# VH-VL binders against Large ribosomal subunit protein uL10m (mRpL10): the designs that were tried, part 30

Target 1, 224 residues: Large ribosomal subunit protein uL10m (mRpL10), of Drosophila melanogaster (Fruit fly) (q9vpl3)
Amino acid sequence: RGKINIQRPKAPHYERARVVAVTQPKYPELPKAKSCFKTRAERTQQQQENPYNEIIAREVRNWLDHSRLVAFFHLSSITADDIFRVRVQLHKQNLHLKSYGSKIIEQAVKNTRYEAIVPLFHSNHCIVFSPDPEKTAALLRIVRRVPQMVLLGGIVEETMLSRNQLVAYAQMPGLHAVQAQLVQTLSQAPGHLIQQLQAHQNSFVQVLDVHAKNQMNEETPKST

## First folded at step 1 (VH-VL)

Design i46 (framework fv_imvotamab_arm2)
Fold by ESMFold2-Fast, scan of step 1:
Structure i46 (fold): chain C 224 residues (1-224), chain A 119 residues (1-119), chain B 112 residues (1-112)
Amino acid sequence: as target 1 above (224 residues)
Amino acid sequence: EVQLVQSGAEVKKPGESLKISCKGSGYSFTRYWIGWVRQMPGKGLEWMGIIYPGDSKTRYSPSFQGQVTISADKSITTAYLQWSSLKASDTAMYYCARPIYSYGHFDYWGQGTLVTVSS
Amino acid sequence: DIVMTQTPLSSPVTLGQPASISCRSSQSLVHSDGNTYLSWLQQRPGQPPRLLIYKISNRFSGVPDRFSGSGAGTDFTLKISRVEAEDVGVYYCMQATHFPYTFGGGTKVEIK
């Protein structure tokens, strides 16, 4: 098994294993002699076949399904050692740094509410996943020390947020049930409710308003 | 293989309640919207509304808001369309459908549920 | 609501000949994001609708290449280059640019 299976047993292992099992050949293994003559380039080409892309795309979908926090970053030139150190720091906070090709991300989000994010991944990129949206503050604190990672935006509780909205969310303590309830109410009566909340707690209302606007905008397809 | 399987035909009287179902399989149910479309006998298609099963967020066509309720149970990958009190004008074929990206275009359709409301 | 007008209402066509269906919207279907959310659906007798084309001209998986879509703004066309017996049915255009989403009235394609 590879490092991903060893380092991240909580990754969507079951779904990937099931896909591999159903695509596995039923017949005895062909002679290894044929495999020995393939160049590394030819093996790389073979790995780029559609079946492998589908397996990885399914892995991306599982990460999206099981993560209440997803953050998208532009990734500038960075050493393998430096990115490894960042990954270790993030992992201690239950934040999982992943890198996927643009084509794989497109396949994963195609025909979903998140298809609009595809243009964000035309250049070098990475994604951070977490089941805990309260870790948004920890995430931003860690990446603040990594100038090669530039925040583009994210998804919190299945709601797409811009960079500024995600930064605002990080500044508020986790109020998931209350936030969801108020966002729904705000979307039905925006003007009067915003004024009421703003009289009591301006910073909370700013985050809630951003969340409500994003929720409403998510209902309508958008190009980025 | 992506499939949407709907419940069987219903024959009801005016004033009765009804809940019909649409079970999704072969894809991640919580990552796609599910819409409902009405087709009255001999007529064209009418968009009724849509639900995102991951958070149960709904959006209705103004013509159907208050007339029906759309819901979903992600634990059994099933979406529902419900009437509290049926009218004869509700007689129609009802389709569930999964939209391609966001909820703009419907790529996979259920087989349809015929609802007949007569006294 | 956006009104979608389809012409003709009925299109009897000889097997192997081309067929053309037009769809006109009461307003531009160009969304503020620059995309045009116009699709074409086929409904065969006694069957549910089937997606043929989305975003004006993109064929859905499994749809034969004899189907093509074109258009911009308010005027859209679905073409079948060579009508086959299996193409008998009602064809609908649909818009999802403006809420609420609306369908055209349908065009019945039949073999004469």
Scores: ipSAE 0.000, ipTM 0.418, lowest interface PAE 15.4, mean pLDDT 74

Design i47 (from i4 with heavy chain G100L Y101G S102Y S103N W105Y Y106G F107M Y109V; framework fv_imvotamab_arm2)
Fold by ESMFold2-Fast, scan of step 1:
Structure i47 (fold): chain C 224 residues (1-224), chain A 120 residues (1-120), chain B 112 residues (1-112)
Amino acid sequence: as target 1 above (224 residues)
Amino acid sequence: EVQLVQSGAEVKKPGESLKISCKGSGYSFTRYWIGWVRQMPGKGLEWMGIIYPGDSKTRYSPSFQGQVTISADKSITTAYLQWSSLKASDTAMYYCARHLGYNSYGMDVWGQGTLVTVSS
Amino acid sequence: DIVMTQTPLSSPVTLGQPASISCRSSQSLVHSDGNTYLSWLQQRPGQPPRLLIYKISNRFSGVPDRFSGSGAGTDFTLKISRVEAEDVGVYYCMQATHFPYTFGGGTKVEIK
């Protein structure tokens, strides 16, 4: 019906907050500089010299390098308490839920085979990493109960897979040779997968553009 | 300057062990895969395997799996290629190379090569 | 393993003339991410290999613009628009789309 109330729903979450903090990237503390500098030139310089982005990009590369399973999700609005519970459930299965800005993702994957994933992160998103590809079934079981997370695709054993291909992979038992053969078979039409992922992203952008145009609703097409 | 410097030439007898090195400098050693390539005298290039020095994760070409061991020591920015028991067929020039990108767009920095001669 | 086949040039190349080197793969090199991980390497006599081109047609930093790559699927070409004396060597295509990574047999470029 409504949200399930625990005896003390907002009781101190120190122990669980510690688990989340250990699995999350460290966020550098930024000083409050409200009365210092705020010119356009200074903002541009701060963007160029932000060491936070490089540190987190290194972390993302490390996660990509050490994960045999990477799953990409569109993330709709979700409460901090709800996402925390999902992170805890995933962590118990050696699945690590992370969220990074689009610029950081782009910086992390440039000059790698994974740079094609950048368009997936121009809207709200999250990524799940695991060193164990056999956890794909557990991942999908957990995420089925979280309607705010929509599976877009993933990378298994360095092969990009669509939503349907990843679901098929999850149904295979833990015989590595059989799983490797499935991944190889699924990779026979690689260009189509990228087109499909980009088309979904472009379709979402087009829907937003149509909505924006409908809200404006004031000009005829140019004919010059 | 980004460079890979390999150990000197080796002359060995069949059955002997050998470990050759590849030292990286001028870049973040733990952020790039290092691969090994064999070139037999007068022949072409053969990809042997690769290591990520950040965690020592390795991948071997099936034809070299079990024949060699690739390792790395990130504290001294050095990768290694090792044989437990050399064969005459191991006579070749061995190159280490840095892979551009996680799954290799290409190998952009190469060592000068280590000549290994195995003869009785 | 993916077999990469390179055809030998029919004759030495004349200075200032173009040269084309062909490479064929036994299977499509289009990766599941839509990219084709086909690179070209140059090995001059007594030197280690040098990266020229990556992802079919992208020239690596410091590589002269007389080098260009083209192709798709299973057929790839490296072209030198005006061969110079320094271009003597063996040219290798390499694929990194499928594991294990494999090289072509090499194509020797000699000056007439």
Scores: ipSAE 0.000, ipTM 0.413, lowest interface PAE 18.0, mean pLDDT 75

Design i48 (from i4 with heavy chain H99Q G100Y Y101T S102G S103F W105S Y106P; framework fv_imvotamab_arm2)
Fold by ESMFold2-Fast, scan of step 1:
Structure i48 (fold): chain C 224 residues (1-224), chain A 120 residues (1-120), chain B 112 residues (1-112)
Amino acid sequence: as target 1 above (224 residues)
Amino acid sequence: EVQLVQSGAEVKKPGESLKISCKGSGYSFTRYWIGWVRQMPGKGLEWMGIIYPGDSKTRYSPSFQGQVTISADKSITTAYLQWSSLKASDTAMYYCARQYTGFSSPFDYWGQGTLVTVSS
Amino acid sequence: DIVMTQTPLSSPVTLGQPASISCRSSQSLVHSDGNTYLSWLQQRPGQPPRLLIYKISNRFSGVPDRFSGSGAGTDFTLKISRVEAEDVGVYYCMQATHFPYTFGGGTKVEIK
């Protein structure tokens, strides 16, 4: 198989070569104290994105571009064995569980309609992707038994949906036309999602506790 | 029926600005991406970039970033490709094509093409 | 960027005979969702490109059964079981698994 790492971003090319002249007004040879001699530009440059983040951000963009279903979850501490079991169950339904750092998510969705999701990733998180939006009901059934995963919202057919709207979508008949129309009807402005996220963050402990209790008291089949 | 209709052929001089159009009909314009593809005379296809008209999100091929601007006006279901200053090397056939978001087919319907000739 | 290499550059075929076009990518086109976003396009002389096949082997609406696609990973094939006069044109493979989208150099199919 032809595996070549040619996609790794190369160092930025300089447009023009410059001769750097260092000017020190009072004491040209004064020993540098770290903070005293760092310009705002130099500090900004030290926070440059590394090649690793760009490669993974491209992966996230590919997932977003090719997935008709994207679900966002808060993820509490979970054992490797437990997450493996969940990943296997999801994979059987063509649902793909991924975790990415918040900076990578921000880089992937910057300058897009989906920038509103960035606050979801300021704490532990994971994302489930699928090319098949009909799998939303299967997704919710599987994660219902995983108290460490709390549904925050998602994207269906490029339309952002709140947690409640995703639940409503999952309850629709399996006709693609009906579900597509529902998605458009249930669509929300990004500002509305941000507002919900602010409320959720402020009530984090209570929401997770309520969710865990609801998970234990749920009935199957009971998705109307 | 789905149809993408592009503007007519253009003959320009180097340094001139140009904006060509692609009008979509027969489908929900804001639910599909519109991509632009260049074909230089006697050469193959090159992907230039793509726009989602619903929110004007754009993505450009690195080779075309900063060289062209892609935009859309959803009120008249039209996407645009524009140059601030044309070069002779911009002489090519330009195609627009529709892509369904998250669908397995990247470009399913294509416009008829707009021939742009840049010469002194 | 993903490099897409097509062979042959030209394929002269007799009417009613099969034709085969190969496409090789510089790295795997398997998306992390398990799908491979490899498509085949047909461009007849003087016409815009037309989608033939998507996701390796799925025929687009209105595409005749004589067209078939196969392959996996980095190696893909487009086959025309019985070439007809209307099949004259240039065929391109295209990948949409990785950004930016890239095309193969094209294969010209012509009748002899």
Scores: ipSAE 0.000, ipTM 0.419, lowest interface PAE 16.7, mean pLDDT 75

Design i49 (framework fv_imvotamab_arm2)
Fold by ESMFold2-Fast, scan of step 1:
Order: structure tokens, then C-alpha cells, then sequence
Structure i49 (fold): chain C 224 residues (1-224), chain A 119 residues (1-119), chain B 112 residues (1-112)
């Protein structure tokens, strides 16, 4: 006979089999997200030339359409086990960690209002999507324990927020989003109490105006 | 039911200001671009510009850059096209149309606003 | 800007006969996402434009099957298999692949 166990299979892969079963796609399902580890420049360029780049770019646009919270991160070297643990914790909060090559991100957001995010993805990166903006606090709590993930900024309720504005929003979700933006604007110019109180609306208008102008400059290419 | 409803016809003199509107209903207003199109009497269609109401980001066709201002108020699901000083050459029918932010085709159109500029 | 050239400028057709309209772009209309954002619009006298065809060949909801679109790259065609009285109007091709978006000059379809 041979060395085949005829009574029972060997057990060393039970844990792995469970992990595979848990993460296995269920139909219908969107195409599998690429690992954050595939964001190296060489792999990103090669990925852009592959036949399925258009499908993945459309997946990114679909995630942007259905997400009220989008957070952008720089990603340093991290083990597969650690990133998997983070993905599981995020998924429990309806937060979906995705990684795409820089060229795919550029392709996905070209001719959209999100074109301004492209510069954020010139190095290793990943994105967290959620339909629930109230989960911003949960997101930051989870990521605080992952030093390899550094928050760059995000989009909440279709408004682009800096790192500091997104952190402030986590303290004041929902109806408090406007107040969070006012707090961040005022942090740069402390003034008299009455002037600061009166300036709340002016600062918010200024932040929106500057943000809109910055978005226009980055998303609308100027050709001569 | 998706609808884009535009404001009524306007008769103005050269040098006057004007703001016309396009109200969206029956869909998520902040998920769609709103574009503005000019049609001069007896002529074809011309793109003026587009706005994404979610963040008020705008793009203008080169011929209309600096001539008009496009804006939106998402609280009342309304987009606007505005002139600071009208010219007789602004006499035209103006249409608004919507496009989903990732599809790039314009599926529903407003009924049009006729603007007449005459002394 | 991308120039969209339509031919013919006018198309007098006998009721029940086919009509064909050509549209040519100065550059490829293939978007980086692989789609070609070439649309056909119908404008009946006194009415706003109406979407007929999107992404070259897809018929919009409510549009009769006598309308069909075809083409690739820079050359596109709209065909009406059997022209009816209600088809009288001006037809425009439109590209939304590259900003600024541009229209063809229009083709007037008339019954003779």
C-alpha cells in the first residue's frame, strides 16, 4: 500500500481550510479586491496593462458610489496575517478594506470629481469603504492599533476631508460634520471668543470654497 | 420618477443679471452630474459646463469659462446657471441634463428655459 | 476639443424607408475604462433633446427597436429601419469620453 492515511485525513490544514471557507467569494459577488501588497510601482504599471483593468476600475467607481465613508491610507510593510486580522475587524463594522494599483485608481477617477485623490496613491496605499459614515470613529479606533496604516484623508457624505478634519468628524458624526470642519478651520487662527463664534459660518463657507477650488484645479485638466 | 424641472422663460435687457434653475426629483441628486446645454435659435447644441452637486465641483467648456457661473443647492436639489451681465448673444434655449458620476451619458433632460435678451 | 462631424446635414426620406446618419470624431472615443461614451439624441420640433442610444449601440428605455446604433473608435452610425412620421426632427451625436463634451452639428430628418 502507500503512505496514504486511509482512516482519516491529516489535520494540519483545518484552521487554514476554515479561513479559506470564511473568505471564499459567495455569488453574486464583486470581483475580489487586490491586496495592498500589489501597489508597488512595477506591479501597478503591469496591472494597468492587463485585460481586466477596466473591470477593476469600474468596481472602484461602484464602491465610491455606494460608500458614504471613504478613507485613504498609506500602508507600510505588514504581514498577511496582520492585514487579514484588520480586515476581519473592519468587516464586522461594515468597513471594507480594499487595495488597488495607482494606475487603476487614476483610471477609475478620471473625469470624476474624485480625480483629486490620485496624488495620494503614488506610494503604497489602501482604501476603506463603508455605507455608514457613523463608523468613522470605529475605523479610527481599529486603525490606531495598526501603525503600518497611516490616515491620509477621506470622503464623508461626498465631502473631501483632510486627515485632521476626518479625525474631528469621528468625534462629531452626522449632524456634527459641519461643526467638525469649523473646528479644524479655526485651529489655524485662534482669535477673540466673540469673533470666533461669529466666524463659524464664515470659516465653513471659506473651507467649502477653498475645497471646491482645490478640487476643480486638480480634477479639471487645463490644456492650452 | 426621475424629473428635471427648469424655471420659466425670461425676457431681459443687455447688462442685466439672471439666474435660472433646474430642480431634480425622483433620484439621489448628489450622485449625478448636472450639465448645462445652450441652443441658439435655429442652431445646434453646445455644452456649457457641468457640476457635481455633492461637492459643487464644476467644469466649464472653454467657450463659456468666465461667461457664466454654474452652482447647486443640494438641500433643495436644484442646480443654477447664472450671468452677471447678459448680452444679446445669450438669447437661446438652455437645457439641463443629468449623468451618473461613473457612466458619462446624459439620460434625462429638462424641458428647457428660453432666455431672450433684447433692448 | 474633439470635433464631431455629422453627415448628412439633412435627410429627406419617404415614410417607411430607412434612414442612416453618420458621425465621425476627430479622436478615438474609447475611454480609459474601456467604454465608448458616444450617444445619439433626438430633438423633435419644440421639444427638448431625448436620449435614444448610449455607449454606441445601447437603446435607452422606451426607444423603439427601429433605432439602432453601431460603430467603433471614431466612426459611428445611427440607423432608423423604417422612418415614421413621429421620427421627424434633428438628430445629434454626442461624445462624453473627453471633456469638454461635444455635439455633432445635427442631421435634420424630414418626410418627403
Amino acid sequence: as target 1 above (224 residues)
Amino acid sequence: EVQLVQSGAEVKKPGESLKISCKGSGYSFTRYWIGWVRQMPGKGLEWMGIIYPGDSKTRYSPSFQGQVTISADKSITTAYLQWSSLKASDTAMYYCARSHYWTQYFDYWGQGTLVTVSS
Amino acid sequence: DIVMTQTPLSSPVTLGQPASISCRSSQSLVHSDGNTYLSWLQQRPGQPPRLLIYKISNRFSGVPDRFSGSGAGTDFTLKISRVEAEDVGVYYCMQATHFPYTFGGGTKVEIK
Scores: ipSAE 0.000, ipTM 0.423, lowest interface PAE 14.0, mean pLDDT 75

Design i50 (framework fv_imvotamab_arm2)
Fold by ESMFold2-Fast, scan of step 1:
Structure i50 (fold): chain C 224 residues (1-224), chain A 119 residues (1-119), chain B 112 residues (1-112)
Amino acid sequence: as target 1 above (224 residues)
Amino acid sequence: EVQLVQSGAEVKKPGESLKISCKGSGYSFTRYWIGWVRQMPGKGLEWMGIIYPGDSKTRYSPSFQGQVTISADKSITTAYLQWSSLKASDTAMYYCARLQYYTSTLDYWGQGTLVTVSS
Amino acid sequence: DIVMTQTPLSSPVTLGQPASISCRSSQSLVHSDGNTYLSWLQQRPGQPPRLLIYKISNRFSGVPDRFSGSGAGTDFTLKISRVEAEDVGVYYCMQATHFPYTFGGGTKVEIK
């Protein structure tokens, strides 16, 4: 046992899609390219389909292993038509936009060097994959025009880079060797991405704490 | 540059065992699947199977399941295709090729290994 | 298994003239992820295959712009706008939407 199902990397949700098709209401057909965002029902369904979680997690690991450029984005609310247009633009540059549930991401990267990315996926997110790290400049040019997508960081040539480090990498187009030297230089601060992720978590916790305190203060006077 | 270099031509008799190799260089060997493709003399291409060297997981075309074994040694960046007992019908050119996962394409190919099985 | 049918079996063409190769699949090659994993390979005499086009219409690195791919669902076409001497060889379509992956029977392009 233990044969890898290659159809999962190429059809990440095909068996799970069969289950969803049987158990969930049919929706109108979306544009040709799949949307980056997931509905609440789709996210809930993904979390409840435990037998398929490992299969999809293996797909995510294969994406990470086979991509020399991986970029992580926070995704604000966006229409299917708008994200379709973004996906088409990215595809022209060999950039592949994907979205996965946080539980699946956690399962895919646990006990690997990429475990630090898990906090990025506790909010709305999407990921762009590419075989070609030279496409980083094209990626940033395209997403500059998409305010709903906010760059959080990424992985270039197996090295985790912060948002600022990816921007610096993109600003040095040219020979692959030159770009590789920049990545090596930038990666000499190995904790930088983790520090940014922890800062974002702390900011989120602070916002939740303030909200909770405001709710408590508002609730207490009203209960009397 | 990305290269896949295959072992040299083989001439064997039916019933003999054989192991041919495919050495990858110029890329991260454990990050790409390696596929094997057969081309019989004067015929087209046939998909045999695939291996992920990072964890040595394999998947075979149903036609080749039980006929061949695919393996890899990541310490020397080499994939293998082997037969326990060759048949005359195994006479063919065998190619290894690197699979780019997210485009599902065989982007770089080895030069091929000619295997001739005759009495 | 998905059957891939190529036409014509051979295509003698005059230098500078266009060539067109058709590929039809027995089932839709649209994957559940919305992509169509149809590629085109070129095999020159005595050489291994070489990737030309992937995902229907995307040219691989180093492939001349005279090569173009088009199609959808089950019907696909490879076009060479102006055939050059170096284009002699056998061309294969390949599907990787469904496992096992399968190849077309090949089309031989020759100069007349």
Scores: ipSAE 0.000, ipTM 0.460, lowest interface PAE 13.4, mean pLDDT 76

Design i51 (from i4 with heavy chain R98T H99Y G100S Y101G S102R S103Y S104Y W105D Y106A Y109I; framework fv_imvotamab_arm2)
Fold by ESMFold2-Fast, scan of step 1:
Structure i51 (fold): chain C 224 residues (1-224), chain A 120 residues (1-120), chain B 112 residues (1-112)
Amino acid sequence: as target 1 above (224 residues)
Amino acid sequence: EVQLVQSGAEVKKPGESLKISCKGSGYSFTRYWIGWVRQMPGKGLEWMGIIYPGDSKTRYSPSFQGQVTISADKSITTAYLQWSSLKASDTAMYYCATYSGRYYDAFDIWGQGTLVTVSS
Amino acid sequence: DIVMTQTPLSSPVTLGQPASISCRSSQSLVHSDGNTYLSWLQQRPGQPPRLLIYKISNRFSGVPDRFSGSGAGTDFTLKISRVEAEDVGVYYCMQATHFPYTFGGGTKVEIK
């Protein structure tokens, strides 16, 4: 037998993830057909055993770590052509539109302040990342013309902001330091974003969100 | 590098107050929970509680609720564990721990520990 | 609180021989996201704990391949295929599926 059966042609995934986060990573999509042809048990086992999910979750964490602006959107039915046009417009402003599965997002944000947001992304969603918080105004200008994207809230300079607070931040032009100080002033108790998301959901989903929040308060360290 | 550096050993008498520190560096201090772990001499590890430094939200293990106060000062990237009145049973090694974001489902970064001795 | 029971309490082993540590939880550690947040820590004499394994079976960076983890639900095992002198210490399992996070009682690995 040979001494080495399998070779590793690439650098460690950590180095790759760092480079990707700095130089505008692209989301590697998991094939949808894989989910369609698996039983529930096979799908669950495959997700738990699949190292691909950990690579994507790490990519999400790197985006969060390196982005001073993160905006969360509900995404209604939209054509592939339309979403790509939006992505191109955002890219020109150093804004990066990404879509990740709910389980991957939960895996990425478990044991963070933002864990409570996960249940609110169980429908179709997308996230926009940027290292430049001054691009918030450009972001809102672009998405105003895309009725399929509904702003839910965001994170600016590590501070959770509601939809209204993020809109107010976007209206403040100029010096980054002044905007960072304003973010601290505008930030409300962490319940504001959840309350706004509940207002945009049916009553059944709101009941489930309240129940989930109560369970998280008793069981998880990131609960409210 | 991601690192947690704790304050030095303390020798106290029962009834005295104490505040020990855990300084974070090399990561986004406000984005990750910091936990405190107690290890009594010759015994195992116990989670005391956690804090999210970005908003100073805390959550305590039931056994430690009301016994200690956990706080953080994000301007100097430091977390604290405090007692208003020490007991001999508080004699232990105290560790702080966080995760680098790389292994988000496990605590991979640990402080060196602070030995607290409380004797009459 | 989730109770984590480790066996054995002490494991004297001869250098080069295998060691096995068991960890049993009072409730399932499967999170709603499908992941099991079960970790193994090593504490060498006079040192802080060190992460060995996360999510049941994934080795942390720099951890030798002689360490392996396995298990599901409530029963978990840490194996050291060939114990070396540097492996002397206390090993703990830890769950982070439910708050409060809880540790096993520890298993002392020592050379006979």
Scores: ipSAE 0.000, ipTM 0.421, lowest interface PAE 17.6, mean pLDDT 74

Design i52 (framework fv_imvotamab_arm2)
Fold by ESMFold2-Fast, scan of step 1:
Structure i52 (fold): chain C 224 residues (1-224), chain A 121 residues (1-121), chain B 112 residues (1-112)
Amino acid sequence: as target 1 above (224 residues)
Amino acid sequence: EVQLVQSGAEVKKPGESLKISCKGSGYSFTRYWIGWVRQMPGKGLEWMGIIYPGDSKTRYSPSFQGQVTISADKSITTAYLQWSSLKASDTAMYYCARHPTYSFSYYMDVWGQGTLVTVSS
Amino acid sequence: DIVMTQTPLSSPVTLGQPASISCRSSQSLVHSDGNTYLSWLQQRPGQPPRLLIYKISNRFSGVPDRFSGSGAGTDFTLKISRVEAEDVGVYYCMQATHFPYTFGGGTKVEIK
């Protein structure tokens, strides 16, 4: 601290600075936490400023139109950590777990062939999409270990399948052509065994029939 | 396998009545719409109308409304196209085609082999 | 009624070469749900029509990869990347967005 002590200030000042730094509390995760999460008020305000229902409805239509595998699940009580773990496992297999509000799903599928699925989503639900129907076996393997997710059915290559039909599809791995033929056989061909499988689909098909009839009724030229 | 099998060729005189058939097999008949399409000799395709066999609900193209009747009998999985009085201009190939349940009016995935109807003196 | 105009009327093509067919509608084919219900059909000589493509670009089951569809609004295209002998026939576009459903006039694909 003398007038010429400046020639050797490093050692004492370095030790002093390090002691001060060590004794000061650190909160480096605070900026990271803010960047990862938003307050409930901020989320609500952002939703009002950017009405997302139509944007998300369009996203749902695009997923349905361009996914060759769509699986519908009932979702029981599950922790945020558990669902995150499942989502990560599915993503590694090009399987995309999505959760949408029932109103958004209804808006997305109204006046489409998919309208019949709306009743499936009146309870807690989630949907898994994939462009690759060969991933059905991987999907069922992952979900088998998640008792909170109950398979309701799905769509494979534009064909609605019951839970049992989707399981049958998954159990015949092979080249894409073989699996495509199985989908056609399960959805279209009659027969004792297939009649039993299709009987499990009767409620499903009945719902589809009701919506098909409703769409025919709604196909009226605009009169207003 | 899913099939639509149509009745055989018909040769008729003007003024006669005719009913041709389209029998579905290999699928749940009452859960798919059946459409009818006309193709006049050397010409393109014309959509005539559609029926839902589950409740016999029909819709016709305005050009064919009153000219033909579409019906179905779900007990024998058969759809029909009928004329009360044939004209020479009805000479054509007639196809039936299935519309999937998921897309009641949006495309036709399975087609019958066609029924040739010839109307001449 | 919606008028569907196909060009060309006839397309002679050499085996292995590409073919392109255009379809234009008199009105937009965008449905109120945001989808466009435009399909393509193939009719081989003496056979019934066969579905190739639905909703503009979705290839139907069993249809070879050489067939592709594209377009939006009122302008649509069917492409065959490498024409094979079995591809000879008449191709039709069809709209099911507006009632009544209507077909294009057809394009004859033939080998030269």
Scores: ipSAE 0.000, ipTM 0.406, lowest interface PAE 16.7, mean pLDDT 75

